# VHH binders against 6-phosphogluconate dehydrogenase, NAD(+)-dependent, decarboxylating (gndA), part 25

Target 1, 299 residues: 6-phosphogluconate dehydrogenase, NAD(+)-dependent, decarboxylating (gndA), of Haloferax volcanii (d4gst8)
Amino acid sequence: MQLGVIGLGRMGRIVVDRVLDAGHEVVAFDLSAEAVAAAADAGAEPADSVADLVDRLGDDKRIWLMVPAGDAVDATLDDLDPHLDGDDVVVDGGNSHFEESVRRAEACSAAYLDCGTSGGPAGAELGFSLMVGGPQWAYDELTPVFDAVATGPDGHGHMGDSGSGHYVKMVHNGVEYALMQAYGEGFELLAEGRYDLDLESVAKTWNNGAVIRSWLLELCEEAFREEGSDLGDVDDHVAGGSTGTWTVQEALEQEVPVPLIYQSLAERFGSRADDRFSRRLANRLRYGFGRHEVARKDD
Key: E = the ipSAE of ESMFold2; O = the ipSAE of OpenDDE; V2 = 0.75 times the mean of E and O plus 0.25 times the DockQ between their complexes.

## First folded at step 7 (VHH; framework vhh_7z1x_3)

Design k08 (from j01 with Y100T G107N T109K; at its last look DockQ between E and O 0.60; V2 from the best seeds 0.00; counts 0 for: pae E 4.1 > 2)
Fold by OpenDDE, look of step 7:
Structure k08 (fold): chain B 299 residues (1-299), chain A 125 residues (1-125)
Amino acid sequence: as target 1 above (299 residues)
Amino acid sequence: QVQLVETGGGLVQPGGSLRLSCTASGFTFSKYAMNWVRQAPGKGLEWLSAISWSGGSTYYADSVKGRFTISRDNAKNTLYLQMNSLQPDDTAVYFCARTTYKEDEYNSKYSFDYWGQGTQVTVSS
């Protein structure tokens, strides 16, 4: 079949390559001429605009969006909408908020599929895990594409109504935050504890049969291999947090406690602060009741 | 060296119009998508508009849709922003920015690797 792909960044290009490798045709567009040229070199048909992309597709348009979340998605949909009808299908493969996906699905002239995409750059070789929300018929229609983009037929699933794909992806990322924090805390204890340990060796041992084995743990092993057990000069700043924030907000609304996800998010926020007023006060209070020495910033 | 230079800012009354220009140098201008971004006093950066490398596709934030028009002249290495129906809330420093192809955050808006110095736009009675 033929697929239009809009957005040819790292993830979009992976979609293009996997779809081509599976024997499908691709029409590709990006705001960057270089990105379009690179996709063309890989075997995609280049387009010079959204309108051009649509013109190059057949009567039944199937379009995959891999653009930054937010205004970019809306702007792209605005550009597409005059060219689409109810028999067409648009997939949003980005990390959009699930409520926005519902809104967009209602407004879109085509069938709208919200597709949570997990796997990162490693998906180039292995494929992604795809969580898809929206009309069942549209999902079924694009099964060959999902088979190509995912790790296989078992690497994708229809989650339910519009928004459910991005909803499940959001929760997935929340779990990811918590797992990273759990691994981090464990290894911190091992690093700061009473034993002098080779953390690469520990991670390797756990990766080979332990209950907590996972891809994240494999990545821990790699980190220690490359950076050393003390992680070298790796900074403690941790970026991101939007999907974690969304997860916590939803949890509050649904009255579902997610303390580990919240704590992981709090740690990310904390990593960006130079100091904490609460800790400063605690330090001073120790002098107040116990005349303990107050550690000063100039020390 | 990549350079972006904005011009055309100034003081205008509510309902008025301005046209901003951005002149690019130090890279192949016609290969890159370009953006307009603004920063109001005490606020963060706000993406306003983007234009594809060829100019065939344009994108707008809801806040400026129907009022602002982005365009480019690749032969002159120049980006434009026509601003109509200006309001006091449009008061800000306006920047042109080149789109970067690095995807550091999948949940973020467009990313930029080069910026101009900015031009001040003030909408006031």
Scores: ipSAE 0.629, ipTM 0.846, lowest interface PAE 0.7, mean pLDDT 93
Fold by ESMFold2, look of step 7:
Structure k08 (fold): chain B 299 residues (1-299), chain A 125 residues (1-125)
Amino acid sequence: as target 1 above (299 residues)
Amino acid sequence: QVQLVETGGGLVQPGGSLRLSCTASGFTFSKYAMNWVRQAPGKGLEWLSAISWSGGSTYYADSVKGRFTISRDNAKNTLYLQMNSLQPDDTAVYFCARTTYKEDEYNSKYSFDYWGQGTQVTVSS
């Protein structure tokens, strides 16, 4: 089938490449001419603008958005909407907050699918896991595209109504935070514990039959292979946290306890603060009640 | 060496108009999306507008939509911002900036890799 793709960053190019490899046609646009030219070198039909992309598509337009989440999605939809009607389908394959996806679905002239995309750059080789929300008919119609972009027919699913795709993806990222923290704590205990261990060897052993094996644990093994068991010069600062924050906010709103997800988010935030006021006060309080010596800066 | 040079700033009365220019050198201007950004006194940076490499797609912040028009002339390597119906709270330093992708492991973000030095716009009665 013919698919328009808007947004040709790393992830958008993976979508283009996989769809082309499956034998579909792609019309591609990006704000950058270099990105459009690269997609054209791969076999996509280049477009000069959103209007040009729309003109090159046939009846019943099918358009995949892979632009940065936030204002860029709204700007792109504003540019697209005068050219769309109810027979067209727009897929937001980015990482939007689910409430924004609901709002956009209500406002869009086309059928709107919110597609949570998991797998990162590894999706180029392996395919993605796709969590899709929105009208069933639109999801069904795009099944050949989802088959191409995902790992295969089992790598995608219709989650439910508008917003459910990005909602399920948000929760997936919350779980990922908790798993990362759990692996991190386990390996830290092994690294600083009573034995002198080769952590690559431990991770490799666990990846071959242990109950806790996972792709995330394979990435741990790779990290120890490349950096060594002491992780070389890798810093203890952890960036990000937006989707984990969204997960915790939603859990609080729904009164669903997620203590491991919450704590893992808090640990990530704590990694960014090297001189905690709370610890300085706790240190000083030991003198206040117990006359214990107080460690001072420059001591 | 990439250079972006803004001109056309100045003092204007409320309700007036002003046209800013940004002349680019040191890169192939027609291959890049371009932006206007401003910084009002004591405030942070505010993105105003973007234009695609060809000029075929334009985008605006709500604060300036309908009053400001971005355009480009790729033959002259020049970006423009036409500002109409100016008000005192449009007083700021106005910058042009070149769009780039900032990639992390799982996603892309728009960012600005090169900036001009800015031009002052003052709207005062």
Scores: ipSAE 0.348, ipTM 0.737, lowest interface PAE 4.1, mean pLDDT 91
ESMFold2 (binder alone), look of step 7: mean pLDDT 82; pTM 0.825

## First folded at step 8 (VHH; framework vhh_7z1x_3)

Design m01 (from k06 with A50Y; at its last look DockQ between E and O 0.64; V2 from the best seeds 0.00; counts 0 for: pae E 12.0 > 2)
Fold by ESMFold2, look of step 8:
Structure m01 (fold): chain B 299 residues (1-299), chain A 125 residues (1-125)
Amino acid sequence: as target 1 above (299 residues)
Amino acid sequence: QVQLVETGGGLVQPGGSLRLSCTASGFTFSKYAMNWVRQAPGKGLEWLSYISWSGGSTYYADSVKGRFTISRDNAKNTLYLQMNSLQPDDTAVYFCARTTYKEDEYGQTYSFDYWGQGTQVTVSS
């Protein structure tokens, strides 16, 4: 089939390459001329604007967005909307917040599919895991494209109504935060415990048959292989946290307890703090509490 | 060496207009998308506007839609920002910035790899 792809960064380019490799046709556009030229070298038909892209597509347009979340998605939809009708389909393959995806689905003239995309740059080799929300008919019609982009036939699924794709992906990232924290704590205990262990060897052993094996654990093994069991000069500062924050916010709104996810997010925030006011006050209160009789100016 | 130089800032009264220019050198200007970003006193950076390499696509922050117009002249290696209906809240240092992609396992983001030194715009009576 013929697919428009807007957004040709690393992940958008993976979508283009996999769709082309599956024998589909791609019309590609990006704000960077270099990205468009690279996609054209790979076999895509280049476009020099959103308007040009939609002109090159026929009736019943099928368009995949891989642009940064936020204003870029809205700007792209503003450019697209004059050219769209209810027979067209737009897929938001980026990492938008699910409420924004619901809003966009309500406003869009085309059928809107919110597609949570997992696998990162590894998707070039393995394909992605795709969690899709929106109208069933639009999901079904794009199945040949999802088959091409996903890791395999079971690597994509229709989650439910508009917003459900990005919602499920958000929760996946919340679970990921908790798993990362759990692995971190376990390996810290092993590293500072009573035995002198080769942590690469431990991770390798666990990756071969242990119940807790995972892709994240494979990354732990890789980290110990590359940095050593003491992690070399890797700092204890952990950046990020937006998707984990969204998960906790939603859990609070729905009154669903997620204590492990919440604590893992708090650990990330704590890793970025220095000279904590709360600890300074607690320290001062210990002095004040223990020195009531001698601390007063008149005493 | 990549250089971006903003000019055209100054003092203007509320409701007035101003046109900023950004002259590029050290790279092929016509191959890059460009942005305007500002920083008001005591505040963080605020993205204002984007223009594609050809000028065929433009985008604006809600705070400036309808008042500001981004444009470019690729023959002169120059980016422009026409600023109309200026208000005191528009007082800031204005930067031009070149677009690049930044990607990680959680998605793509637009990023700015080169910036100008900025030009001051002050809106006051």
Scores: ipSAE 0.000, ipTM 0.301, lowest interface PAE 12.0, mean pLDDT 87
Fold by OpenDDE, look of step 8:
Structure m01 (fold): chain B 299 residues (1-299), chain A 125 residues (1-125)
Amino acid sequence: as target 1 above (299 residues)
Amino acid sequence: QVQLVETGGGLVQPGGSLRLSCTASGFTFSKYAMNWVRQAPGKGLEWLSYISWSGGSTYYADSVKGRFTISRDNAKNTLYLQMNSLQPDDTAVYFCARTTYKEDEYGQTYSFDYWGQGTQVTVSS
């Protein structure tokens, strides 16, 4: 079959490559001519605009969006919508908020599939885990594409109604935050504790049969292998947090407690502050009740 | 190195028009999507419009849609912004910015990796 792909960043290019490798045709567009040219070199048909892309696809358009979440998705959809009808299918493969996906599905002239995509750059080789929401018939129609983009037929699933794909992806990322924090805390204790340990060896041992074995733990082993047990010059600043924030917000709305996910998010926020006001105040308060020396920044 | 230079700003009365230009150098202009953004006094940065590398796709913020038109001449390495029906609240420094893409745990994002010095637009009676 033929797939239109809009957005040719790292993830979009992976989609293009995997779909091509599976024997399908791809029409590719990106705001960057360089990205389009690179996709063309890989075997995609280049388009120079959204309008050109839809013209090249002809009837029964199948379009995969891999653009930045937010306004870029809406802008792209606005450009596409005049060219779409009820027999067409649009997939949003980005990390959109699930409520926005519902809104967009309602507004879109085509069948709208929200597709949560997990796996990162490793998906180039292995494929992704795809969580798809939207009409069942549209999901079924694009099964060959999902087979190609995912780790295989078992690497993708229809989650339910519109928004459910991105909803499940959101919760997935919340769990990811908590797991990363848990591994981090455990290894921190091992690093700072009373034993001098080879953390690569520990991670390796756990990765081979322990209850907590996972890809994240494999990545821990890799990290210690490459950076050393003390993680070398790796900074403690941790970026991101949007999907974790969404997860916590949804949890509050549904009155479901997620304290571990929240704490993991809080730790990320805390990592971005050079000085914490709360700790500064605590430092000063110790002088107040105990006349303990106040550590100053110039010390 | 990459350089962007905005020109065409000035003082104009409400309802008036201006045409901004941005001249690019130090990179292959025709390979990059470009943007116009502005910053009003005491306000944050506001994205206004972007145009694809070929000019085939353009998008606008709601605040300027129908009034502003983005265009480009790749042969001249120049980006344009035609501003019509200007209003006092359009008073700001206007920047052209080159598009760049980033990925993080949140997903794909876009940003601007290079900016010009900006050109002042003042709309006042």
Scores: ipSAE 0.008, ipTM 0.304, lowest interface PAE 9.0, mean pLDDT 91
ESMFold2 (binder alone), look of step 8: mean pLDDT 83; pTM 0.825

Design m02 (from k06 with A50R; at its last look DockQ between E and O 0.87; V2 from the best seeds 0.00; counts 0 for: pae E 5.4 > 2)
Fold by ESMFold2, look of step 8:
Structure m02 (fold): chain B 299 residues (1-299), chain A 125 residues (1-125)
Amino acid sequence: as target 1 above (299 residues)
Amino acid sequence: QVQLVETGGGLVQPGGSLRLSCTASGFTFSKYAMNWVRQAPGKGLEWLSRISWSGGSTYYADSVKGRFTISRDNAKNTLYLQMNSLQPDDTAVYFCARTTYKEDEYGQTYSFDYWGQGTQVTVSS
């Protein structure tokens, strides 16, 4: 099969490499000439523009987007749309919000597949988990590509209508936040608890047969191996939170309680704060009602 | 030693036109997508336009689409912005910027790794 790939960052390049390794042909374009040249060295046919890419694809174009979420997706689609019709298929393999994917599917001249992609850079070797929304016929047409990009035939699935792929991925990320927080709290208790423990050994032991084993736990083991049980100089600041925020917003709109996901998001936000007003007030109130001594700034 | 130097700013009357230039040095200009970004008085940065390394694909913010045209001359290491039908709210410092990816565990975004010093555009009578 011949696949166009637009967007050759780290993730897009993994898509190219896996599709080529499976015996398919790739036409590749990126805003960076260096990225295009690297894909060409790997066996892709280079394109010098979106227009050049679509010209090289011929009839019934199949195009995979791995561009940054947001305006970049819309800009790329605007560039593509004059060249597309209803027999073509566009896959958005990025991290778009599901409502934007619904909007884009309605506006796009081609069939539009929203593809939630999980696995990060490890997908180069292991393949991804792909959660795909949109028309069934388009999903079926792209199955050979999904087989190549995913960890295997069971590593991808048609979730449902337009937007359902990015929706399922969004919820996955919300669950991931909660799992990360739970592991963090457990290891913190072990680290500050009553025993002198080798946390790398604990993580390794748990991930060999325990109910809570996971890829996240393998990453915990790696972190303790590389940083030590005390995590060395790793800071307690946690960035990000957009997909967790989307999950909580959707849960509120659907009136579905997700307190663990919300609390993990709140902990992430709290990790970025110094001198919290709420804590300063709580500290002062202890004097107000109980005449407890008030800790003051400075010594 | 990446350097980006904007020129061509100045005072222009409403409805007028200007062409900005950005001369690049210290890197292989033809390998990078380039951008124009502006900052109006008291406001944040606003991305305006992007052009691919070859010049074959161009992108515009809605606020300038149809009025501004981005182009490049790779032989001269120069990026251009042709601005037509200028209005007072186009008054800003205009920067050229080089595209890079910023990636984290949940995705990638376009970012800007090098910026020019900016050139002032003032639209008033």
Scores: ipSAE 0.246, ipTM 0.679, lowest interface PAE 5.4, mean pLDDT 91
Fold by OpenDDE, look of step 8:
Structure m02 (fold): chain B 299 residues (1-299), chain A 125 residues (1-125)
Amino acid sequence: as target 1 above (299 residues)
Amino acid sequence: QVQLVETGGGLVQPGGSLRLSCTASGFTFSKYAMNWVRQAPGKGLEWLSRISWSGGSTYYADSVKGRFTISRDNAKNTLYLQMNSLQPDDTAVYFCARTTYKEDEYGQTYSFDYWGQGTQVTVSS
């Protein structure tokens, strides 16, 4: 089949390459001429605009968006919508908030699929895990594309109604935060504990048959291999947190407790402040009720 | 050296029109998506419009949609912004900026790597 791809950054290019490798045709567009040229070199048909891309596609348009989340998605949809009808399919493969995906699906003239994409850069070789929300018929129509982009037929699934794909991806990221925190805490205890351990060796051992084996644990092993058991000069500042925030917000709205995910998010926020006001106050309060010595910054 | 030079700013009455120009040099202009952004006094930077490398695709912020038109002439290495129906709230320094891409944990984002010096637009009766 033929797929239009809009957005040819790192992830978009992976989509292009995997779809081409599977024997499909691709029409590719990006705001950058260089990105379009690179896709063309890989075997895609280059387009010089969204309108051109649409013109190059057949009557039944199948379009994959991999543009930055937010306003860029809306702007691209605005550009596409006059050319689309109910028999067409648009996939948003970016990290959009699920509520926005619902809004966009309602407004879009075509069938709208929100596709959560997990796997990172490794997806280039292995494929992604794809969580897809939207109309069942549209999902079925694009099954060959999903087979190509995912790790295989088992690497993608229809989650349900519009927004469900990005919803499940959001929760996935929440779980990711919690798992990273759990691994972090465990290895911290091993590092600070009473035994002098080779943490790479420990991670390796766990990766080979332990209950907690995972890709994240494989990445831990890699980290210790490359940085050392003490993680060298790696800083304790952890950026990001938006998807975790979304997850916690949704949990609050649904009145579902997610204490571990919340704690992981709190730890991430805490990593950005070395001198916490709350701890400073606690230190000072000890003097107030117990006349305990107040540790000062100049000490 | 990459250079962007904005011109065309000035004083205009409400409801009036201006056309801004940005002349690019030091890079292959026709390969890059270009932007107009503005900064009003005491406010942060506001993205207004983007145009693809070929000029075939244009995008606008809601604040200027229907009033502003972005265009480009790749043969002249020039970016344009036609501003109609100007309002006092449009008073700002206007910049042209070249698009760059950043990768973060959420995927690709748009940013700017080069800017002009800006041109002042004042809308006042």
Scores: ipSAE 0.799, ipTM 0.923, lowest interface PAE 0.5, mean pLDDT 94
ESMFold2 (binder alone), look of step 8: mean pLDDT 83; pTM 0.822

Design m03 (from k06 with A50M; at its last look DockQ between E and O 0.87; V2 from the best seeds 0.00; counts 0 for: pae E 5.4 > 2)
Fold by ESMFold2, look of step 8:
Structure m03 (fold): chain B 299 residues (1-299), chain A 125 residues (1-125)
Amino acid sequence: as target 1 above (299 residues)
Amino acid sequence: QVQLVETGGGLVQPGGSLRLSCTASGFTFSKYAMNWVRQAPGKGLEWLSMISWSGGSTYYADSVKGRFTISRDNAKNTLYLQMNSLQPDDTAVYFCARTTYKEDEYGQTYSFDYWGQGTQVTVSS
């Protein structure tokens, strides 16, 4: 089949390459001429604008977006909308907030599929896990493309109505935060505990038969192999957190308690701050009622 | 090295027009999407407009849509911003910026890797 791909960053190029390798045709566009030329070298048909891409696709257009979440998606849809009708399908393969995906599905002239994409750069070799929301018929129509992009036959699925794909992916990221925190705490105890341990060996042993095995744990093993058990000069500042924030907000709105995810997000925020005001006050209050000596900063 | 130089700023009365230019050197201009961004006194940066490498796709912030027009001349390595119907709120330093991509585990983000020095636009009676 013929697929338009808009957005040719690392993830978008993986989509292009895997779809081409499966014997499909791709028309590709990006804001960078270099990205378009690279996709063309791989076998895609280059386009020099969104309008040009649409013209090359003809009727019953199938278009996959891999552009940054937020305003870029809306801007791309504004360019596409004059050329779309109800027989066309647009896939948002980025990481949009699920409520934006619902809004976009309502406004889009084409059938709109929100596709949560997991697997990162490893998807080039292994394929992705794809969580797709939107009309069943549109999902079914794109199954050959999802087969090409996903890690295997069970690597993609129709989650439900519009927004459900990005919703499930959002929750996945919340769970990921909690798992990262749990592994981090466990290895910290091992590193600072009573034994002198080879943490690469521990991670390897756990990942060969223990109930806590995972791809994240493979990445722990890799990190210890590359940086050493002390993690070398890796800093304790942890960036990100937008999707985890969305998970917590949704949990509060639905009154579903997710305390481990809450705390993991808070730990990530706390990693960015030194000299916490709340702790300084708590320290001082021990004098206020208990007359304990107060640790002070020196000059 | 990469260099972006804005010109064309100045003083204009409310309702007036200005045309800004940004001359690029040190890179292949025609390979990159380009942007205009402004900073009003004491405020943060406000993105205004982006144009694709070919000039075939243009995007505008709501605050300037219909009044400002972005364009480019790849043969002259020059980016333009035509600003019409200027009002005092448009007073700012205007920068051109080159688009780049940053990616993390959660997606691609547009970013600006090189900036001009800026040109002052002042709208007052």
Scores: ipSAE 0.241, ipTM 0.660, lowest interface PAE 5.4, mean pLDDT 90
Fold by OpenDDE, look of step 8:
Structure m03 (fold): chain B 299 residues (1-299), chain A 125 residues (1-125)
Amino acid sequence: as target 1 above (299 residues)
Amino acid sequence: QVQLVETGGGLVQPGGSLRLSCTASGFTFSKYAMNWVRQAPGKGLEWLSMISWSGGSTYYADSVKGRFTISRDNAKNTLYLQMNSLQPDDTAVYFCARTTYKEDEYGQTYSFDYWGQGTQVTVSS
């Protein structure tokens, strides 16, 4: 098959490489000339614009988008749409909000597949887990591409109607938040508790047969190996939170309680605060009812 | 050593036109997507337009679509913004910015790593 790939960042390049390695052809475009050149060096046909890319693909266009979520997706679709018809297929492999994917699918002249992509940079060698929403026939049509990009035939699945791929990916990220928090809390207790423990050893032991073994736990072991059991100079600031926010919002709308996911999100927000008003007030209130000393800044 | 210098700003009446220029130096201009952004008094930064490395693809914010045109001359290392049908709410400092990529939990995002000093555009009767 021939695949057009738009967006050649870290993830887009992985898509290009895996599709090429599987014996398919790729036409590649990115806003960066360097990214396009690098893809060309890898064996892709370079395009200098979206219009050029669609011209090179010919009939029955199959296009994979790996551009930043939001306005970039819409802008790219606006460029593509005049060149597309109902027999063409567009895949959004980014982290778009599922409601936007539904909107875009309705507006797009081509069959629109929303593809949740999980696996991170490790996907370069292993492949990704792909959660795909949209028309069944379009999914089936691109099965060879999904086989190449995923960990294999079992690494991708058709989730259902438009938006379902990104929906499932969203929930996946919510679970990821909660799991990271759970591991963090457990290891914090082990670190701050009454025993002097080698946390790398603990993680290693758990990774070898324990119920809670996972890739995240493997990453914990790696972290302790590389940073030490005290995590060295690693800061406690945790960035991100958008997908977790989406998950919580959806949970509220559906009236489904997700307290662990919410709490994990709250912990990330809290990690960004150098000084918490709520704790400041609590400190001051202790003086109010108990005349306890008020700790002041710079004491 | 990367430098971006905006010019072409000024005072214009509503309905008028301006053409901004941004001259780039210290890097291979033709390899990077470039942007125009603006900041109005008391407001945050607003992205307006992006142009691909070759100039073959252009993108616009809804606020300026149909009125503004981004272009570039790679031989001259210059970025342009043609602004037509200017309105008072277009009053701002306009910046050219070089595109860079950032990665977070959301995946790849566009960002800007270098900016010019900006040029003032004032639309007033």
Scores: ipSAE 0.767, ipTM 0.909, lowest interface PAE 0.5, mean pLDDT 94
ESMFold2 (binder alone), look of step 8: mean pLDDT 83; pTM 0.824

